# VHH binders against Flagellar brake protein YcgR (ycgR): the designs that were tried, part 49

Target 1, 263 residues: Flagellar brake protein YcgR (ycgR), of Thauera aminoaromatica (c4kar8)
Amino acid sequence: MAELSTPSPASPAPLDGGRGDELEKFTLRGARQILQLLQDLITHRGLITAHTGGGHSFMTAVLKVDEERGRVVLDPSPDPQANRRALAAPRLTCVTQLDGIRIQFPLVGLGEGQDKGRPALFAPLPAEMLRLQRREFYRLQVPLAHELSCLLKAEDLARKPVEVSARVIDIGAGGVAVVVPTGAAEFVIGGTLPACRLALPDGEPIELDLEVRNLNRQTQRNGTEQLRVGLRFAALPRAADTRIQRYIFKTERALNAKARGGL
Short names: E, the ipSAE of ESMFold2; O, the ipSAE of OpenDDE; V2, 0.75 times the mean of E and O plus 0.25 times the DockQ between their complexes.

## First folded at step 7 (VHH)

Design E43 (from D29 with Y54F; framework vhh_7pa5_2; at its last look DockQ between E and O 0.56; V2 from the best seeds 0.00; counts 0 for: pae E 6.6 > 2)
Fold by ESMFold2, look of step 9:
Structure E43 (fold): chain B 263 residues (1-263), chain A 121 residues (1-121)
Amino acid sequence: as target 1 above (263 residues)
Amino acid sequence: QVQLVESGGGMVQPGGSLRLSCAASGFTFSSYAMSWVRRAPGKGPEWVSTISGFGGSTSYADSVKGRFTISRDNAKNTLYLQMNSLKPEDTALYYCARDLDYWESGTFDIWGQGTQVTVSS
């Protein structure tokens, strides 16, 4: 055996579970629909990133759907440690894409065994599968030149009103991620920030309500501390939604044209 | 163009070793299970070994268990068969084959040209 290794491609991260109420309309729960989608993954050779928690994942695929026993059969990892993590995990979060459609589903009760003398991982069929068009999961990385910002109407540590102008680092149909200096405001997961203002380059700022979904402290490579705040759009009017989608489309088109001109 | 190209065959004495390689091109290699199949003159094809797409599952014919090891390097699109403790009965033309269904043996759609392994004094 040759011991030549190359770096694996980056694995897609699962969607934030705190978006559950927004994602319900994209969730398949019908047994026949789930079986068909799993069969489509087999037929199209869908490559799956299986997340075991703690930032760990491994690549796998659905080898078989055993409808009679109500099981899915997965390709074990060649790394025994990844298999041990998967078997110990309370839930395996599987993420894949077929033709730009993002598919995500949980597997619980993962076990190991053999079928026809061949090692495999197996689990009961998932009770649900999330199926999203690109629009529903895509996040545009905002070009620095756009200087996209969001004025947050938040509170400081003493619960006094404070306004923070936060730089928008990504934007999608369901929300934005922003960065603020550590200590600029107090954010609480699940908290609502009413009457914030999202400044897009072409037009007047959009007034919208935001919900804090995640918080990540980051130390930049230069040592600077900042807070990444994941924000969900709450009750977004159609006009605002249209403006946001238009911005994303125009910006992506412009970025593609620039990349092709550099080819 | 989908293509499988075997190499590494040759002549060895009984008890010797060889490593076969199969270079794959024209398809997403990691999406497919791969097999080694051998054919002696005057005999039909004999399945030797199969490996799953990501390599976490392997299986072997009883006649080669403990002596042969199948492996793959998905970054190099290459399938391998390490053959140890070779016997005259292992003399055959060895093919790599793309397996359409890892779970059902014998469902192969693409074959290489084969590489000859000869074990004799």
Scores: ipSAE 0.085, ipTM 0.637, lowest interface PAE 6.6, mean pLDDT 85
Fold by OpenDDE, look of step 9:
Structure E43 (fold): chain B 263 residues (1-263), chain A 121 residues (1-121)
Amino acid sequence: as target 1 above (263 residues)
Amino acid sequence: QVQLVESGGGMVQPGGSLRLSCAASGFTFSSYAMSWVRRAPGKGPEWVSTISGFGGSTSYADSVKGRFTISRDNAKNTLYLQMNSLKPEDTALYYCARDLDYWESGTFDIWGQGTQVTVSS
């Protein structure tokens, strides 16, 4: 009778101590934003791991957002002991994922009760919600309709300065991938492209330095060769980072809504 | 393919008990509230009970409250309805249904084929 060791739910890896400042960029504090994100969790049926402390957790979901009362309604655990722990905890740490984005938020002041004869857990709306895109790996595929572009300041084969308008095909917190015509410029992996301009739909282009991280030649169906260039943001101002993150978030929401048949 | 398959129906005497099962496939079972709905001959569908995704919240129609118990095993992707103290009025085809909104809509998008429960002396 081999005791199937139920793999201990891996303790959420401590949020790597990135400087408190970096987390602030991903923290939602606006009431409307928080409400919207909670509603999105409902719509997408987001499964939540609620941590009660001491290595204990239970699975739950947001069932309802009560805006009038300023509270969130959660699915209780079928385990009474888990509920007791939750109610005794000074704070719940809720962790979930939506569209590949890790979402974390605290709940304080948990209570149990009934709404319309249905058992539920109640908590005041969270004061903040953290949306963490695993910076290193998540890239939003940019819709063609958005026509994002990046003006690259590069050199040609003769080391003459050239400006290349490149289409952005994907974007993340750490960089962009662009496509350029073959022969438009010479790129060196590890090289820096200074004072480039990233065009976002929401305003003026962002000036930034880019580091070449990857080069991939691609042949299109029509036989045309293109060069895909992976670029890292070498130095991104906070304001620019915020704009990029906002764009990514907005676009992801729109894409997901469309995928669900809502648009 | 999304599918619900009910089982456990049969004939029982008044005061007897039955346990219905519903096997779910083709979707993340724990992400959905599940319900039982029944249809008696010559009558419209009647909601019986609903259970939340993780099973912590349950609701019952007044007609079955205290007699029926809804439960689920998410590891087995199975919904249950324990029916005790059965009455002739409980005679119906019992359907398992996926609930799109546990709290507000009571809208069901997926149904099983149903299992017949007959309570007769």
Scores: ipSAE 0.689, ipTM 0.875, lowest interface PAE 0.7, mean pLDDT 88
Fold by ESMFold2-Fast, scan of step 7:
Formats: sequence, C-alpha cells, structure tokens
Structure E43 (fold): chain B 263 residues (1-263), chain A 121 residues (1-121)
Amino acid sequence: as target 1 above (263 residues)
Amino acid sequence: QVQLVESGGGMVQPGGSLRLSCAASGFTFSSYAMSWVRRAPGKGPEWVSTISGFGGSTSYADSVKGRFTISRDNAKNTLYLQMNSLKPEDTALYYCARDLDYWESGTFDIWGQGTQVTVSS
C-alpha cells in the first residue's frame, strides 16, 4: 500500500455537505413528504435563497412541481450572471423558511428552458429535504416601511474601526439579518461586533453584542448586489429580549390582519 | 480563483497520528468558517469538524471528539486537522470545505480534491 500523488489537481468530488448524523433525524426522504413540502412553499409564496458557490447566492422561488417529469421549476434571477453561476454549479443549496421552520435542500443538474412561454430554471426533484424546527430559526421578514436599522461597530480592510448603518431585513429570537453595501466593512464568521445599536420603532436604540453567523453576496430581483450578514445575539439583556419579542408579535399581528383584510 | 488544496494524508497503524493541512487561495480566508468532511468507501459524506473565522469556536462530530483537533493559521491561509488515536473506521478521503455558516448549517460552497487517510495494521 503506497500513497500516490497526481501532479495536477483533480476536480473536487461532489459532496452532500452538512452535518451528517446531527441532521439525519430532521431529513425528509419520503417522496410524498418532499412533494407536499415543495407544494407548501408554492402555496405560501416562499422566497428561496439559492447558494451557487463562491459565496454567491440569488433569490428564487418554486413556481411549480412537474411530477410527470420528476422536476421542480424555479424562478430565474433577473441577473444573467447569477443564472450563469447557477447553471455552472455542480449543486445548488436552497434555503428558505416556512412558519418558523428552516427548510434546506440540494438541487443537482440545473437546466434552463421555458415554462408556459416564460424563462425558467429546472432541476430534478431533491432526494432529501432538511426541515428544522427551532425557536432561533423563526425569522420575521421586516417590512421596508418600518425602516429598521442596526448601527454596526465593525472594522475595515485595514482593521480600522468603522460604523455602518445596516438595514435589518429579518429578525428573530436569536438574531437579525442585515444588508450592507459590498466593501463597507470586513466581517469574519465567528467574530464579535460589540456595542452595536438596534433601532426599533418604539424607544431608544438597543445596545447589544452581535456575533457574525454567516455571509452571503446576494443578487436581488431588481439586479442590486448586496452583502447579507447574519448576526446572532451574543449577550441579550432581558429588557432587550422583551422589546424584540414585542416588536415581532405586533408586526406579525399587523401583517396577519393586513393579509385577511386585503384578501 | 478560489481553491483549497489538502495534504498530509497517508497510511498509519491503529493508535497512530496524522496531521492534515489545507492551503486556501483566492478569497479572504479569515472571513469564513472552515470544515473537514470525510467519505469512507461505500458510505455517504460525514462532517468531521468546523472552526470559526478567527478560530474562537470549534465543533466536532461525536465519532472524533477528544481525538481530533481542528485549527487554523490565518497568516498562512492554512487549515489543519490533528488526528490522534486513529482507528480503522477513520479510513476515508478527507476534504477541506469552505463553510458559509458556523452555527446554523454546514453549507459548503468550495471543496478541495481530498487527501486519503488509511488506518490499517
């Protein structure tokens, strides 16, 4: 038995990725359960973040499930480069949320074409879907009209302190997601941003420590590219937790009332 | 161009040790969590370990906890896996992976070519 070396690098082998045994109990593999979950995403108009590799992602949605051909039909990005990255990727990792439940699934063999005369992306039905129920995975999508912001205390490329006012796009019990202009600051996954200030509609800004959870470069439907930063509440005072939960509850009630009144 | 290149694999007897390395290029290494993932013959991929961007947080699969240590040198853009008390069941192709999320899920976007570890008497 001898170790053999190849002079040129081989292409990376495709991997399922993820946490294996830790997530197995939350993984759906039944065809009926997968079909039902995809249909629920269609019914609720769930927006999906599709990760294409290289830190890139784009916003999509499941338009329909084609059971006859065994495939899903996805909404293409308005950015042609995002679509080219997706088509070139060996795998997409699709992440979404439904009623506080995190849903994640792989798509392999993405193609492009038309559905009922409109451009569409097509992929075989996923063989598995992850469905995680946890309080920290519930995320309220923040209405743009609320103008929620978080003043981040971060560092630039030279490690000089910089303050960035970031728009809050979602908020939950465990943290917030914010969008910042690309290049506004350097973010490090696992790094702590001390004494940040979260501005809620009622009262003074909340001072809190945030941990960087994730980083994604995201192409929006209007073609704008943004850096999305997921931030975890590292040290959340009781009064701050109460105010955040009150905001989430009030906003949910208002959105639910608006949905019933508008339809 | 974004690349990950693993090295340090080889053949070792049960109870032995190996140190794997992963050289990263083409991205800001310190901004990302990094993971080791292995694939044994005839089995699916198994997540082994993750380290946060500055190295302040680490996590391990139960099968390797207490035997393996993940570390990184951001000045050298290099990820390491120190493997002690190796068992035959540790025999696998070991991949270095860039992880977009430390706490939520092991979402990997870039993988290396892998390095083979064989544990046999």
Scores: ipSAE 0.006, ipTM 0.420, lowest interface PAE 9.5, mean pLDDT 79
OpenDDE, second read of step 8: ipSAE 0.457; ipTM 0.801
ESMFold2 (binder alone), look of step 9: mean pLDDT 84; pTM 0.853

Design E45 (from D29 with G55S; framework vhh_7pa5_2)
Fold by ESMFold2-Fast, scan of step 7:
Structure E45 (fold): chain B 263 residues (1-263), chain A 121 residues (1-121)
Amino acid sequence: as target 1 above (263 residues)
Amino acid sequence: QVQLVESGGGMVQPGGSLRLSCAASGFTFSSYAMSWVRRAPGKGPEWVSTISGYSGSTSYADSVKGRFTISRDNAKNTLYLQMNSLKPEDTALYYCARDLDYWESGTFDIWGQGTQVTVSS
């Protein structure tokens, strides 16, 4: 069967505006700070995921900051359709990381042309950039030996309720990423999975409402396809938050001790 | 502190094979997803493949699926890319990238100068 539509690459969602007051203290609005951060991305060859909306994104990088013209120069996608989507979009949301710090910024008024004889995308300098310390949004990669699972309450393709035991592959203060077999359940970005049960090593499973934030289809070494699902905690109780943070801290400490002992 | 050193690039004929390596230091390698990203002459960066920390689950760009295999050796802090059935369009500088919270942000830190792969007859 031929593909009739171009599949969107797997692309994690940008941070939402629901944390407006909390995110404001991490927002850079000074022209000098913005220019310096963009220059740091150039120096460190930071790769940027540019979200064009509708679940579409492409990989880019800042090639140059043109201070005189007040614009940034970006690498175009090798996919011409991605470039056309980007040019048609009202804005790009750019997400990247530098030294474990999450950086996110909007670009509006995207144009195309050439820089030094090579195709390039141009946009005015962003008026703001979000710069978040990694620890605020840290995700612990869960050791396989811990066999962490989350019982998901979802629906199959026929909208029939199903329970899926999913392996937890990473966990943070804001959510988990899980792996499910392809076809086990239907997931929609923005959908809520109510009354799921997260099993941690110490104590009773934690009952949680989870919001689907990201989907990524992957092929395992044995050729089996699996779906990775990024899930956000919706309204986490204090006791559950404490248990999750304790698990993360204890596991990270153990992994750090193992790494140091591996000399 | 964090360092990624790519190697194994070179010149090869169409249909040939190359194995790229990336030696990691300065962080707990097994705790992070790792990716290969390439930049062809006159083109923007293209994501090639990702492998998770402990599970070894893999993902590939459509352009390389079935031809390339990503793998890792957590005991040696090394990432690999086995490249088979190479095409002229695979000519690029290949970078090893550490994914910090991929499932939340999908972003990468890139370290080092990359390793050049040239496919020509």
Scores: ipSAE 0.000, ipTM 0.322, lowest interface PAE 12.0, mean pLDDT 78
Fold by OpenDDE, second read of step 8:
Structure E45 (fold): chain B 263 residues (1-263), chain A 121 residues (1-121)
Amino acid sequence: as target 1 above (263 residues)
Amino acid sequence: QVQLVESGGGMVQPGGSLRLSCAASGFTFSSYAMSWVRRAPGKGPEWVSTISGYSGSTSYADSVKGRFTISRDNAKNTLYLQMNSLKPEDTALYYCARDLDYWESGTFDIWGQGTQVTVSS
């Protein structure tokens, strides 16, 4: 009886550690800042999705910050099974939003108890909290099967115009990351690539201007070097924005469904 | 700025009805599934209902099935929750939430401040 290992629903892809430097700008590590942000969540009655792993999550909220004990107090789930999973999880990934900014933070060492006579969950204060403006920073990892591409209008080393077909590896409302062969073109951070074409599965390519935001050389397992180029959408038409958002949403849904053992 | 603003809450007697509204702004409303979540006093948040942005399909918690109806007007960027046959157990702060996963409710990335519903004799 082969235990069909239910594919662990894809935990929201950890913000790809490769953007480590960029993420640092949005990561709060100061105790005071963390406390303030948690307090703001309390004040605004912000709901939190707590991911327990394996594709499971529950809704919670920060009830209290106990500075003296260095802990955060959370609402338990009305589902006892969710609470059990939470307590068994080595780490919770908490996701919420405040004032249009996505907030993500880990909680480790979850325990259960009572706060003022009510059931509650307790965890040590997070060591870090990530604040990301979704439009700018949320990135969907593009499934390989979708074969998203972007035709880049770039220049070579001789400043001759070249067209490079680049694979899109992640996409967000604010831009795309693409991979190109090393030497395919010369990219300059802060430079604009005009009249590029983003191919989405749902229709005609989107013509848009792209700004180079970052460059990262990557060596593949086979020893081949690739250049990862982070590109920002410059002056994206509203219609294009809608299409991109729709694509992201549909894809995320599909990925989540698959991760849950669905189709 | 991405924002959700709930309204329509209030006090009602058992068996009464309320209609909640949620005004969405700052994003393409029609592209997202939307949900209602509630938080009763002394209890953790509970999922209530979800409606797809694309298909308009709806899902409900067992506790509200047959009594509550979720709907949306994409032209007005507004989510609704018609609540009928209200019970004291429905007393809660009701939140509108943008749902990233229609199939399994619980992946929300934005929500409003909530609107209070109180069912009391």
Scores: ipSAE 0.178, ipTM 0.644, lowest interface PAE 2.2, mean pLDDT 84

Design E46 (from D29 with G55D G56S; framework vhh_7pa5_2)
Fold by ESMFold2-Fast, scan of step 7:
Structure E46 (fold): chain B 263 residues (1-263), chain A 121 residues (1-121)
Amino acid sequence: as target 1 above (263 residues)
Amino acid sequence: QVQLVESGGGMVQPGGSLRLSCAASGFTFSSYAMSWVRRAPGKGPEWVSTISGYDSSTSYADSVKGRFTISRDNAKNTLYLQMNSLKPEDTALYYCARDLDYWESGTFDIWGQGTQVTVSS
């Protein structure tokens, strides 16, 4: 009940510590890198979800980095129970996000005291910080020449089934953004479009379920309205995921080669 | 450019009411869950309320449940917080926040500058 003062159920779960070897390449251990990242969190007012174990968490923020004492200063929770749980925990797992980059770090040896006359929580500087750019946040802008399309199974304004061939404008590991003429179909955020068909090069179309995540109406230069639809992959099979990743990496490499003046 | 601008704060007596607004620009407002978060003097940030983009489902912190109502007007790109039966303990800087829920974010990505609410006699 007191825990209802923590961020919504959408708050991120900590990444599994048993995957340490897989995450090593994304782990910062340099003292200056850690200090700079903590300072970036202060500058951008990054909210931190601090997990105290047993499913408990609270919202905090870094107030200050005390380099001389080797400590971070954190905002205490307005909930006294959350502060007691934090002080009793063997470690806090802190999770935050800046510009689509996931940041996660442990704090061990949490104490309480005062900073300039105000209550504060203190912990030694973390020895490591995870800085992971989630592949789900990466979106490749699809070149127009590729003519990538997705056949959407939706409903028209009269709630009748309709199939719409939509142009894919960006694609990531987690989904696609497409464009359709305004009025071609009706989309509801959170609605599922079953058995859609994503056409990728070098194979048959991929059949997949898509969830509508966002809608943006745009006016073209000729006055024609179009709708941009953000779609999340639901229950994506490994083979489909592999094909999508290969397309993304192959296209990215080709674009990087062109940018370097190769072609 | 993504921007959130809060307004509607002020001074009010205990038992009074205020309505906060948050004007959003630079993104598809209806696609994102939106939240109110507050920071009281000398205290850490406290989550207050969330409203989903999908079905406008709402959730509230126990401390404000039954007194505060979160709502949104997607046609105006505006988030609201109606605050009734205000208590001195509600005194805080109130922030509007966007969850980066386009793919699978789960955290608050963008914040406004905040609007000050002071409840005193």
Scores: ipSAE 0.000, ipTM 0.260, lowest interface PAE 12.9, mean pLDDT 77

Design E47 (from D29 with G56S; framework vhh_7pa5_2)
Fold by OpenDDE, second read of step 8:
Structure E47 (fold): chain B 263 residues (1-263), chain A 121 residues (1-121)
Amino acid sequence: as target 1 above (263 residues)
Amino acid sequence: QVQLVESGGGMVQPGGSLRLSCAASGFTFSSYAMSWVRRAPGKGPEWVSTISGYGSSTSYADSVKGRFTISRDNAKNTLYLQMNSLKPEDTALYYCARDLDYWESGTFDIWGQGTQVTVSS
């Protein structure tokens, strides 16, 4: 019985560095809004990744919203083990996208049963749903060809200053995500990395302070471990902000043009 | 706009073959791992296959291993799934999905509308 090593889903990288307060702007807590969004997910047949913790996840979909009973109905996994994990999990973190907007919501109190004679999972309606609108939280996936890098001023385990050249994998108005080799430096969530240098293709590196917002250890499919670091721009100069926005806009435009068959 | 559009589905007899395509737009295709997921009637979604951004790595569900081949053409922004020796149990709506990360997170952020594959005598 070969244990189908379901690739351990890396815990969804915490939504990059928006201060808890910033996330509130994007958090739906109204019952009507939540119901509407769930209904939209049903209408669009949106697939959802449900994270059960421990690096495990399964794919599901919202099948129905039962307003009378205050519950959501989900597709169970075809994998019985995934369903068992889901039922045992104290909380599911559901992640999906609708119209280019990332949606994240927790489900608590998962149960199994039948809906119209078919196996189904049930959970109470989420108390909140995070809807990250593209404009404010848009993260451009940096093309590999651009070779964006960020020189991080960090410390090692001995608190000795070290410089780490990190590849930028995504960039937005509020920050960057970078990847570094595991063990290259010690990062602390909430910690500030001063006088870092972000290299953009259009000119001289931007000197800026970065705040560590999230850390995610990830194993590449090739077995290599890397650390993904979510970094918020701390006190970004206006000129730098303009450059970053310009880069994002130009790159996005170029990617869209290419996608449309443009050279 | 970020979009995935599946095509190539249809009806085939058991033992037949199909080739699915997924056209990607609105993002740097080569920067993402891509996956196929299927949903059979009355069943939850099932992962089928994944390919890395540059196609150097591929993985398959045990149920399709040796029969299906995932590939990609980054110049055409297109993902493929060659399906051989099709079985009735392969009947499903097949979705193309973009991985959120290069990592084995199993998290997808973009899905197509799916293409129907029906295997019946």
Scores: ipSAE 0.243, ipTM 0.711, lowest interface PAE 2.0, mean pLDDT 85
Fold by ESMFold2-Fast, scan of step 7:
Structure E47 (fold): chain B 263 residues (1-263), chain A 121 residues (1-121)
Amino acid sequence: as target 1 above (263 residues)
Amino acid sequence: QVQLVESGGGMVQPGGSLRLSCAASGFTFSSYAMSWVRRAPGKGPEWVSTISGYGSSTSYADSVKGRFTISRDNAKNTLYLQMNSLKPEDTALYYCARDLDYWESGTFDIWGQGTQVTVSS
């Protein structure tokens, strides 16, 4: 018997728009909710893969939501050919992930122009956004004031062992994301980093085997290059798991208290 | 310049086999996970398979498990997809993609042009 199914929220490919009613329960259509979700993508600097059809895509981001004109402003590709394909496409399918939540939305009527003197792409606000949530992928954004770090045991370009102290930018039940200067070490997706040390504010560093999950190169506004590395906990002892969950819970409570105008 | 070029597509009868190749250039191939993604006529893109940088871990869509095998040759900067027991439903353009994320739904940043696979009598 043929049945309609959805791919995993972890699937990198766009979900088929023809899957109809099965995805309806995950689809946002309220104008306020759509605006709020787009603003969350701006706040978290979420990278978006924009699919233009024919197997072509480019990396973009939402730069701004123009509520007055009812449109989104997108970062154009540095590749002029990618921008031309996008402008010629009848529909752009945008796919991103925010804190383990898969987000997908269409953009129709893409145009080209400028925003604050810089090249930009723009499109009318989407009428709908798919939001497919998996709580096991939840990540806490680590406050800069916590100075959370992980000592990574990695290799350089010559395959010599190096130790790199990396800043932890997010943390969850399954792993951490860290940022390192470009060139500090070489990372291979699926490679294992043994005996790394995660420093939490309370207590001794936790010794962990970490597996490289993802890599993203980022150029900061000051021109420095950074590498964001996603790391999975390869095997987490119960005591370490408890300490990590306690840190996450305590930090969320503190952030919530501050947001509510705490003392 | 960064480039992915697929080849090996063609026409085959149901139950047949094909081997797809993807030649990568312009980046450190061994540092990245690589994926195969397909697009059937009238349908959206479907993720097929992913392989880790060293080739030690692989994952597959349920529709192809047990029939398809992903592999890579890092010395040749080449990704492969061995497709066995092909079905008419496997008819699609097959794309090679650089995968920034092996375990979670990440952002693919580089795609090939695609190679056509047609399964029919």
Scores: ipSAE 0.026, ipTM 0.554, lowest interface PAE 6.5, mean pLDDT 80

Design E48 (from D29 with G56A; framework vhh_7pa5_2)
Fold by ESMFold2-Fast, scan of step 7:
Structure E48 (fold): chain B 263 residues (1-263), chain A 121 residues (1-121)
Amino acid sequence: as target 1 above (263 residues)
Amino acid sequence: QVQLVESGGGMVQPGGSLRLSCAASGFTFSSYAMSWVRRAPGKGPEWVSTISGYGASTSYADSVKGRFTISRDNAKNTLYLQMNSLKPEDTALYYCARDLDYWESGTFDIWGQGTQVTVSS
């Protein structure tokens, strides 16, 4: 029914980077970090809303990162007026999302031409990129050595119950991401998986109800397909929340210590 | 082959109604959230509405709340958008999109060619 609605997806509207030095701590300025984030946008097929000023914007995407020339190649708009506005603008403000993280960056010196015979827009690599991670969406990358797993209670195509032991690849306050071999089970975005069991290094598995948030099919180097499933904690007892937060904190401290030891 | 094909667009007068359809093929339709996104001439894309895999949850842009209704028929692999009380500002090309994430916009990996809606007297 229409009277009850779930939260809307995040707006693509830009944040005003000219206000509040508080955003500086979320700003990437290293050339290698910027290059990696742009490559992540390509990998995740991040659709970008490019704002040209005056309330005008168009949808684009990063087609390529030209490392040797230090530039990005963007998909032009099918609207010729949008492309003309973009080329005339002193600056584009680009906004996109990755796994609940807002990514925003400027492009200056936009030009047009062709890439492999197709129309394209070109710009120098941005000098900075904002990566604003909300606490509810923060994910700790789980070390492989921890062998973190979650036993999922799911269904097959015929809606028959199946149990799948899935490797946990990241974990946060709001959920986990797991990897499952393609075809092991069917997952439905918005569907609930009841009584799943999350195994942490200390103590007994935590029994949780999980909601499927997202699905991403990936092909590994060996040709094996895997499905990445993002799962939200539908209900989380205080004791379970405490154990998960403690694991995250302890693991982050250990990872930070290892990173500081390696030069 | 994975594809989405929109239909049902056309010309209507202000206050009129249209029902858009999107036929999906080549993937397990019920596994994915589905969205409608529109693009008006000279403007960027505007997300309109999203529906979860089994249709239990829906969300709408503020500009269309109370006027548009998103629905799906998983047995027919079809997504719908019922548009009532249409305004000239609703004039746009409407795209059907497969959504990888119900809670975050812009995670679309597949969309159709679009269907044109024109609202004028």
Scores: ipSAE 0.025, ipTM 0.575, lowest interface PAE 6.7, mean pLDDT 80

